# VH-VL binders against Small ribosomal subunit protein mS42, part 19

Target 1, 220 residues: Small ribosomal subunit protein mS42, of Schizosaccharomyces pombe (o74379)
Amino acid sequence: MSFQQRFARALDVGYKNFLSKDAVRNIFAYDNHLRGLVQKECKIHQTPYRVPSDLMVQSASDPARANLFNYSSQLVNHDFFFSGLISPERPSADADLGAINLKPGIDASFGSFGELKSQMVDVGNSVFGDGWLWLVYSPEKSLFSLLCTYNASNAFLWGTGFPKFRTNAIVPLLCVNLWQYAYLDDYGLNGKKMYITKWWDMINWTVVNNRFQATRIESL
Below, E stands for the ipSAE of ESMFold2; O stands for the ipSAE of OpenDDE; V2 stands for 0.75 times the mean of E and O plus 0.25 times the DockQ between their complexes.

## First folded at step 8 (VH-VL; framework fv_lacutamab)

Design n4 (from m3 with heavy chain N54Y; at its last look DockQ between E and O 0.77; V2 from the best seeds 0.00; counts 0 for: pae E 2.6 > 2)
Fold by ESMFold2, look of step 8:
Structure n4 (fold): chain C 220 residues (1-220), chain A 120 residues (1-120), chain B 107 residues (1-107)
Amino acid sequence: as target 1 above (220 residues)
Amino acid sequence: QIQLVQSGSELKKPGASVKVSCKASGYTFTSYYMNWVRQAPGQGLEWIGWINTYTGNPTYAEDFKGRFVFSLDTSVSTAYLQISSLKAEDTAVYFCARDYRYSYGAFDIWGQGTTVTVSS
Amino acid sequence: DIQMTQSPSFLSASVGDRVTITCRASQSISSYLAWYQQKPGQPPKLLIYAASSLQSGVPDRFSGSGSGTDYTLTISSLQAEDVAVYYCQQSYRTPYTFGGGTKVEIK
């Protein structure tokens, strides 16, 4: 099922109190444009076309293929972002049920969910330029933290040297898109703080918890 | 239906102990923190603390550390508040309350309240 | 500790009136605020969470607004059944704290 098919309802009605359907459609149009650019870069570099996550990993250490990395990484980030939102089809209190498993770690790392919200809003609003804000988990430290990545960079490869630095790996659990194209249509250039504030209410904590639990099991 | 049913009213003398129960039904007990709130006669609401119903780890407001002890019996979906060395100022209605919106800390279901009266 | 100050402490209004209750926090609480209604002999009932989100089963004449330190509960058209004490509660930091309450009565 294509990226647009997976989010057909969001394309039809948007995300109530967060992103209008026109804003969602513009983001997805840009996503489709990036998919075309990935295909062009694969042809230029004689790289077989693969899913964006594979292309991201393959191009990460090659300066000659920086465009391929940037485009494929941004596609991966888009998928992660939208997959972490409460579906427009099923908005409910059930999206918060995953938060109970996260609460001990969130409290230990940030003090509270309220403090986490304040930090994400403040840090995200203070980012100068385009990028992404991430909630990440360190299995080694048993601690959650925030990470900013700039431009098309991501948390999936952060802090590791491919392939030699696995022991300090962080696991991304949640992100918010801070590129201007994500919030300009509905919030304007001066509305980034409100955009991040509204995004907070759209987090599917069940998805975040599923990402967290999958990491714990894989650490066995 | 989702419900919290508390034990009956208690009349105690100063220095005694009391144990209030709060039995949950209609939902997965270990998926929601249980909070305790008290209300002295004619007064407002005061948060005592919560207990993580999965781990059994309690957190108490500073004024309630020591004499107030939370516990659980998950086999019967029940939370307990025990108050030792009762004082006259402990006279209040004691509520248990479920935290449904953990990312926002709101209490959607409350027990009916247990009146604890401490008098000599 | 975060202090919650409600205003007014007492309010008398007619059926159909618009009623506004204010809650001020001693510091910013990032919309981590709930509103409760309590009738005599009953436990509190959740009306609003996250400052502005209406709890399921609550009539839409109730609404919440505000941000930072200043929050408002509004009853757009007061009904006889709305006679109660109303409390705000912050959940930004432990200890969770409640406002002193606002008693609403019908004239």
Scores: ipSAE 0.551, ipTM 0.828, lowest interface PAE 2.6, mean pLDDT 89
Fold by OpenDDE, look of step 8:
Structure n4 (fold): chain C 220 residues (1-220), chain A 120 residues (1-120), chain B 107 residues (1-107)
Amino acid sequence: as target 1 above (220 residues)
Amino acid sequence: QIQLVQSGSELKKPGASVKVSCKASGYTFTSYYMNWVRQAPGQGLEWIGWINTYTGNPTYAEDFKGRFVFSLDTSVSTAYLQISSLKAEDTAVYFCARDYRYSYGAFDIWGQGTTVTVSS
Amino acid sequence: DIQMTQSPSFLSASVGDRVTITCRASQSISSYLAWYQQKPGQPPKLLIYAASSLQSGVPDRFSGSGSGTDYTLTISSLQAEDVAVYYCQQSYRTPYTFGGGTKVEIK
């Protein structure tokens, strides 16, 4: 299911116990706005419109294309964030089946899923300003860790090869949106912690596991 | 129907060994952790540990390390608890219980329990 | 280890009464808490998971609430069939630990 399809579905019903349909609508509106901005930037830079992931990669090293990078990166982050969620209509779906494969590594890295949750909630809540909190995996270390990025930056470029970080190749597995627009509608200015707490229940661990397993195959 | 069926009651002498079985049916056995919980007569519940049914890796509470051993036979969707060097204090009902993450580590399916009595 | 302090240990109430059982964890368990009902000769039955989620098939007179270290099981209207021992359990960290239990009886 595409990001747009997921949003379309969520627009009708919202994410039960997480985001109202109104909150989703606002996020969707912002996403559409970003898409428009990407198109404008593409015209400015005489770049054909492509998928945001491609545009993000292409613009990442060019200061003159900073806007294109930010807009496209934010779209990528949005897609990654929502694609990691369970179905809006099935909050109790057995999407956690994949967690069994993650548990050994999670336990080794954080102690337990509970502790992971606690850390993500606390770290996320402690972030001042706009950004994203990521669960990432290091194939080299065989460990999971948390990464915080600010504004529209993401963990993808960190893992794939800025020379500065080549020694720390990471694979993003999931993320939570810490931008205020993501949680203000339903949770308010002081509701960030609760927002992240509720987000945890919406994680599709099957998707996370698939992302995790993909890294293992590449290492073989 | 999803169920866990455990082996029958056991009467053992101190120093003996016992092996309790827990057979799963109605679901994919290797997709859920299996927990073991005991309950001494008139007492509360005590978590012994769990086993990853996919990898076979066990985790024991500290008090149960050594004499308690979890094992699997995935071909018949069965988990086992073996207790060696039985003591009188091991007298209890032993339960197997299924766990998955969306339940936040809650045990949604339980075996009927196996009474293990250790008496001289 | 995380200690779970459950209270009261014994509760006697009338049919229709509101009943409340509390569990306190020695540290925050981030809603990794379950409530069980156990009747004599039976295994525990899951009532509530994730602190406040009602297990399928459980009557809606049962509810769970709480966060951090403090959690509550509520029976809005006690029924005769609710006579049992109730346990809380944390699954935040191994070893998993249970509360001491609450025996609920009808007056």
Scores: ipSAE 0.473, ipTM 0.810, lowest interface PAE 1.4, mean pLDDT 91
ESMFold2 (binder alone), look of step 8: mean pLDDT 94; pTM 0.961

Design n5 (from m3 with light chain T94Y; at its last fold request DockQ between E and O 0.90; V2 from the best seeds 0.00; counts 0 for: pae E 2.3 > 2)
Fold by ESMFold2, look of step 8:
Structure n5 (fold): chain C 220 residues (1-220), chain A 120 residues (1-120), chain B 107 residues (1-107)
Amino acid sequence: as target 1 above (220 residues)
Amino acid sequence: QIQLVQSGSELKKPGASVKVSCKASGYTFTSYYMNWVRQAPGQGLEWIGWINTNTGNPTYAEDFKGRFVFSLDTSVSTAYLQISSLKAEDTAVYFCARDYRYSYGAFDIWGQGTTVTVSS
Amino acid sequence: DIQMTQSPSFLSASVGDRVTITCRASQSISSYLAWYQQKPGQPPKLLIYAASSLQSGVPDRFSGSGSGTDYTLTISSLQAEDVAVYYCQQSYRYPYTFGGGTKVEIK
């Protein structure tokens, strides 16, 4: 199913109290533009058309295909971001249900969910430039932490690997898009702090928990 | 209907112990933390702590560590508060309260309260 | 511990009046604030969570506002059944703490 099809309701009505339908439509138009750029880069480098996550991995350490990495990584990041939001189709308290499994680790790592919110807002607002803010988990340390990546960089490749034992691997669980195109339409240039604050209320903690639980099973 | 039903009132002497029960019905007991809150006569509300109903792990406010013990029997959807070495200042109404929207820490369903009176 | 200072301690108003109750935290709590209503002989009832979100089943004459350290509960048109004590509660940092309460009466 296409990115547009998976989020059809959000395109129709937006995310109440967070992003207007016009802002969502503009972000998704940019996503579609990036998909065109990926196709062009694949032709330039005679790389077969594949899903963005595969293209991202294949191009990650290849300077000749830096554009392919940047475009495909940004598409992966978009998917992760929107997939982690409470959707307009199923807004409910059920989205918070997964937080029971996350709460012990979040309390141990940050003090509380409230202190995590404060840290994400402060760190995200202090980023000078475009990028992404991530909640990540280290299986080795059994701790959550925050990670900031610049531009199209992400937490999927340069926090994970295939060592014999996955020491120091970092697994992304949640992200927020800090590029200006994500918040400029609804919040203005000076509204990044409010955008991150409003984003907090849209987090689907069940999705975050599913990502967390899959990591624990994978490490087995 | 979602309910928390607590055990009846208790009269105790200083130095005794008491165990208050809180039986849940109408929802999945292990999906929501259980909190304990007390209210002394004519006073406001004081948070004692919570118990993780999925794991059984309790957390206590500092002033309540030691004499106050939370426990569960998940087979009957019941949380317990046990208070040992009772003091006169433990006289209060004790409420159990369900944690709602865990990421915000608000209590949406409360038990009717159990009055514990400690007098010599 | 985060101290919650609630004012006024007591107010008396007529049916139909707009009523406001304030709650000040000793430090910023990032809108991690709830409001409760407690009638005599009853447990508290949740009205507002996350500073401004109305709990399901609560009349829309109740609203919450504020950020940082300063928060307000508003009853847009006081009703006879609103006679109660109102408490704020922070959930930003453990231990959770409550305000001292505001007793609301009809004149």
Scores: ipSAE 0.641, ipTM 0.860, lowest interface PAE 2.1, mean pLDDT 89
Fold by OpenDDE, fold request of step 11:
Structure n5 (fold): chain C 220 residues (1-220), chain A 120 residues (1-120), chain B 107 residues (1-107)
Amino acid sequence: as target 1 above (220 residues)
Amino acid sequence: QIQLVQSGSELKKPGASVKVSCKASGYTFTSYYMNWVRQAPGQGLEWIGWINTNTGNPTYAEDFKGRFVFSLDTSVSTAYLQISSLKAEDTAVYFCARDYRYSYGAFDIWGQGTTVTVSS
Amino acid sequence: DIQMTQSPSFLSASVGDRVTITCRASQSISSYLAWYQQKPGQPPKLLIYAASSLQSGVPDRFSGSGSGTDYTLTISSLQAEDVAVYYCQQSYRYPYTFGGGTKVEIK
């Protein structure tokens, strides 16, 4: 299923109290543009077209493939971001149930969900330029933390160096898009803080929990 | 029907102990944290703490550490509050309350309350 | 600890009146605020969570608003059955704390 197919409902109705359908359509148009650019880069480098996640990993350490990395990475980030949101078709109550398994770690790491929210809003709002803010988990430390990446960089390859030296030092659980195009349509140039604040209420904690649990299983 | 049913009123002397029960029904007991709140006569509400009903790990407000102990019997979907070395100031109605929306920490379901009276 | 200050402590109004209760936190609580209604001899009942979200089953005459440190509960048209004590609660930081309560009566 394509990205647009997976989020077809969002294209039709948007995210209530967060992103209008027009804002979503604009973001998805950019996503389509990026996909075209990925295809172009694949041809240039004589690389078969693959899923963005694979292309991202393969191009991460190759300076000659910097564009391929940036475009593919941004697609991965888009997917991860939207996948972590409450579906327009699902009730919000169900999305919160997953938070129970995260609560002990979040409390230990940040003090409370409230404090986590404040930190994410403040850190996100303090970021100058385009980027992403991540909630990540460290299996080694058994703690959660915030990570900010700039441009199309992401937390998936953070600290791993070359692909062959990939480590599980941190695992991304959720992210918020801090690129201007993500919030300008609905919130304006000075609406970044409000954007992040509204985003918080749209987090699907069940999805976040699933990601968290998957990491724990893999570590066993 | 989702409900919390608490044990009956208690009359105790100073220095004694009391154990209040809170039985849950109508929902998955281990899927929601259980909070304890007390209310002295004619006074407001005071949060005592909560217990993770899945792991059994309790968290207490600082003022309640030591004499207040949370416990569970998951086989009967019941949470317990034990108060030892009772004092007159412990006289209050004690409520159990289920967490609602973990991300915001509100309590949507409450027990009917248990009156604990400590008198010499 | 975060202190929650409610005002007024007592409110008397007529049926049909618009009633507003205020809750002020000693620090920003980022909308981690709930409102409860407690009638005599009953446990508290959740009205509003996350500062402005109406709990299921609660009449829409109840509404919550606010941000930062200042929050309000509004009853658009006071009814006889609304006679109760109302409490705000912050869940931003442990320990959770409640306001002192507002007793609402009908004239």
Scores: ipSAE 0.892, ipTM 0.952, lowest interface PAE 0.5, mean pLDDT 93
ESMFold2 (binder alone), look of step 8: mean pLDDT 94; pTM 0.956
OpenDDE, look of step 8: ipSAE 0.820; ipTM 0.914
ESMFold2, fold request of step 11: ipSAE 0.585, 0.613, 0.527; ipTM 0.837, 0.848, 0.815
ESMFold2 (binder alone), fold request of step 11: mean pLDDT 93, 93, 93; pTM 0.953, 0.955, 0.954
OpenDDE, fold request of step 11: ipSAE 0.879, 0.891; ipTM 0.947, 0.951

## First folded at step 9 (VH-VL; framework fv_lacutamab)

Design s1 (from m3 with light chain R24K A34N; at its last look DockQ between E and O 0.82; V2 from the best seeds 0.00; counts 0 for: pae E 4.0 > 2)
Fold by OpenDDE, look of step 9:
Structure s1 (fold): chain C 220 residues (1-220), chain A 120 residues (1-120), chain B 107 residues (1-107)
Amino acid sequence: as target 1 above (220 residues)
Amino acid sequence: QIQLVQSGSELKKPGASVKVSCKASGYTFTSYYMNWVRQAPGQGLEWIGWINTNTGNPTYAEDFKGRFVFSLDTSVSTAYLQISSLKAEDTAVYFCARDYRYSYGAFDIWGQGTTVTVSS
Amino acid sequence: DIQMTQSPSFLSASVGDRVTITCKASQSISSYLNWYQQKPGQPPKLLIYAASSLQSGVPDRFSGSGSGTDYTLTISSLQAEDVAVYYCQQSYRTPYTFGGGTKVEIK
């Protein structure tokens, strides 16, 4: 199932024990709003409309196209976030299988999945303002770590690369949306911690593992 | 049917060695960590350690390092626990148990247990 | 190591009663808490994982709750077949540790 299909389905049923369909609807509305803004910026800058990932890369180094970057980057982050989730119906049996390949590295980096969860919840909850919390992998160090970005910034450009580009810096594996609109509907102003806690149970570790394994493919 | 079947009861003298087997069926053996847990007579449960069934890398609780050794035969989907230099205090039922979902460390499938008795 | 304190050690109740077992961790375990049922001569059986998730095939009269250091297993209506020893187990970090167990009997 594609991201768009999953997200569309989520509009009907929500994410059980995580986000209500009403919350998803509001997030979707914001997503559509961003898409409209991207189109507007493309016209302003006489740039052909492309997928947000391409627009993000093209606008990243141009201060005059800061808006285009922010809007496109937010869409990329948004897509990455939701694509890392289990399906709205939560058929999670297969989603959990990926965790076994991550366990050694997670244990080495954080001590355990439990400790990773605790850290992500605490760090995420401590973030003031809007942003994203990432789990990233460093191929050079062979370690996992947490990275926080603010507003529409992301971990992809942090490593001077995109998923299609291998870098020796960091590779994003998953992220959680820390923007208030992401959790206010279901969790309220003081519900950020609970939001992240519930998000943890929605992680598709197979997707995470696939992203991880992509970094470990040996070049022949 | 998903199940773990362990080897039969063992009676050993102090100083001897024992090897307990745990055969898995009904699922992909190498997709789940295998845990070992023991239970002394009339006592509670004690976690011994786990083995990565894909890589064969074991992890032991501190109290069990040295005399307790995990191993695998993936060709027959079997995990083994070997205990050397057996002591009377090693008398217990030993269980193998499969890890469960979300890497929460829950054991959803258990072997029936193997009784190891160490007596002079 | 994380110590798990389970209470009570023994519980006697009537069929139909609401039963509660408590498990307290020496530190926060972030819901990495599992509950098992063990009957005589049998291996433990997983009832609840991740503090509150009901294992497939387990009757819904069993439920788990809690967070941080304090967790609870509840049997909403005790049945005769529920006579067993119950254990909590933390899987927050190694070494995994179990509670001391709660023996549940019927009056």
Scores: ipSAE 0.857, ipTM 0.934, lowest interface PAE 0.5, mean pLDDT 93
Fold by ESMFold2, look of step 9:
Structure s1 (fold): chain C 220 residues (1-220), chain A 120 residues (1-120), chain B 107 residues (1-107)
Amino acid sequence: as target 1 above (220 residues)
Amino acid sequence: QIQLVQSGSELKKPGASVKVSCKASGYTFTSYYMNWVRQAPGQGLEWIGWINTNTGNPTYAEDFKGRFVFSLDTSVSTAYLQISSLKAEDTAVYFCARDYRYSYGAFDIWGQGTTVTVSS
Amino acid sequence: DIQMTQSPSFLSASVGDRVTITCKASQSISSYLNWYQQKPGQPPKLLIYAASSLQSGVPDRFSGSGSGTDYTLTISSLQAEDVAVYYCQQSYRTPYTFGGGTKVEIK
């Protein structure tokens, strides 16, 4: 199924109390635009078209293909962000059940889910410019932490020791899109804090827990 | 029907022990932490702690750590609160409460309460 | 520990009146604030979680608002069956703590 087909209900009705359908449609229109740019960059560099995660990894070490990296990385980030939200077609009741497995680690790393929320809101609101805020887990340190990445950068390649990224030091679990196009429509330029606050209530903790239970460092 | 059913009232003398049970039905017992809350006569509510029903690992508020012990029997979906060396100040209604939407720490289902009276 | 100061401790109002109950935390709790109703001889009943989210099965005359340290429970049109004690509770940090309660009666 295409990215837009997977989120057809969100495109139809939006995310109640978070993003209007028009805001969702605008973000997905930009996503589609980026897919066109990826195809154009692949032709320019004679690179066979592949899924965005493959293109992201292949272009990360090549300065001549920086555009291909930026566009494909942003597509990967969009998928991760929306896949982590409570779906409009399913009630939110079961989304919280995954949190039981996360709670010991979250409490140890941040004190509580409430303190994690406070930190994500404060850190996310303090980011000047566009980027992404991530919840990540370090298996080596047995520690959850926050990571901020700028522009189209992401947590999937953080600390990978390019090009042998299979030795990744962190596992990305959750992200929030801090680019202005994500929140401008519904929240305005001064509404970033409220956007992140409303996003918190939309987290599908079952998806986050599934990502946490993975036996290897995530690679896309 | 989701419910928590607690054991009956207890009358105890100072220095005795009591064990309150809380039997869950209508939901998956190990999917939600169980909390214990007390209410002294004519007073407000006081959180005692919780137990992770999946692992059995308890957490106590600091004031309750010594004499208050949580335990589980998952085969019968039951949580227990045991209070040793009872004091007159332990006289209260003791509630069990389910952690629902527990990334928010809200208690959606409560037991009917067990009155523990410590006198003489 | 986070102290929760609830006001007023007692109020008396007529059926149909708008009632407000306030709860102040000793530090910011990021909307980790829940509201309960307790009728005589009954356990508490969850009304509002996460400061403003209405629990399933609760009448829409109940609403919650606030942020940071200051939170409010509102009953838009008081009914006879709303006679109870109301408690706020923070879940931001252990130990969880409750406000002292607000006893609501019909005059």
Scores: ipSAE 0.418, ipTM 0.790, lowest interface PAE 4.0, mean pLDDT 88
ESMFold2 (binder alone), look of step 9: mean pLDDT 94; pTM 0.960

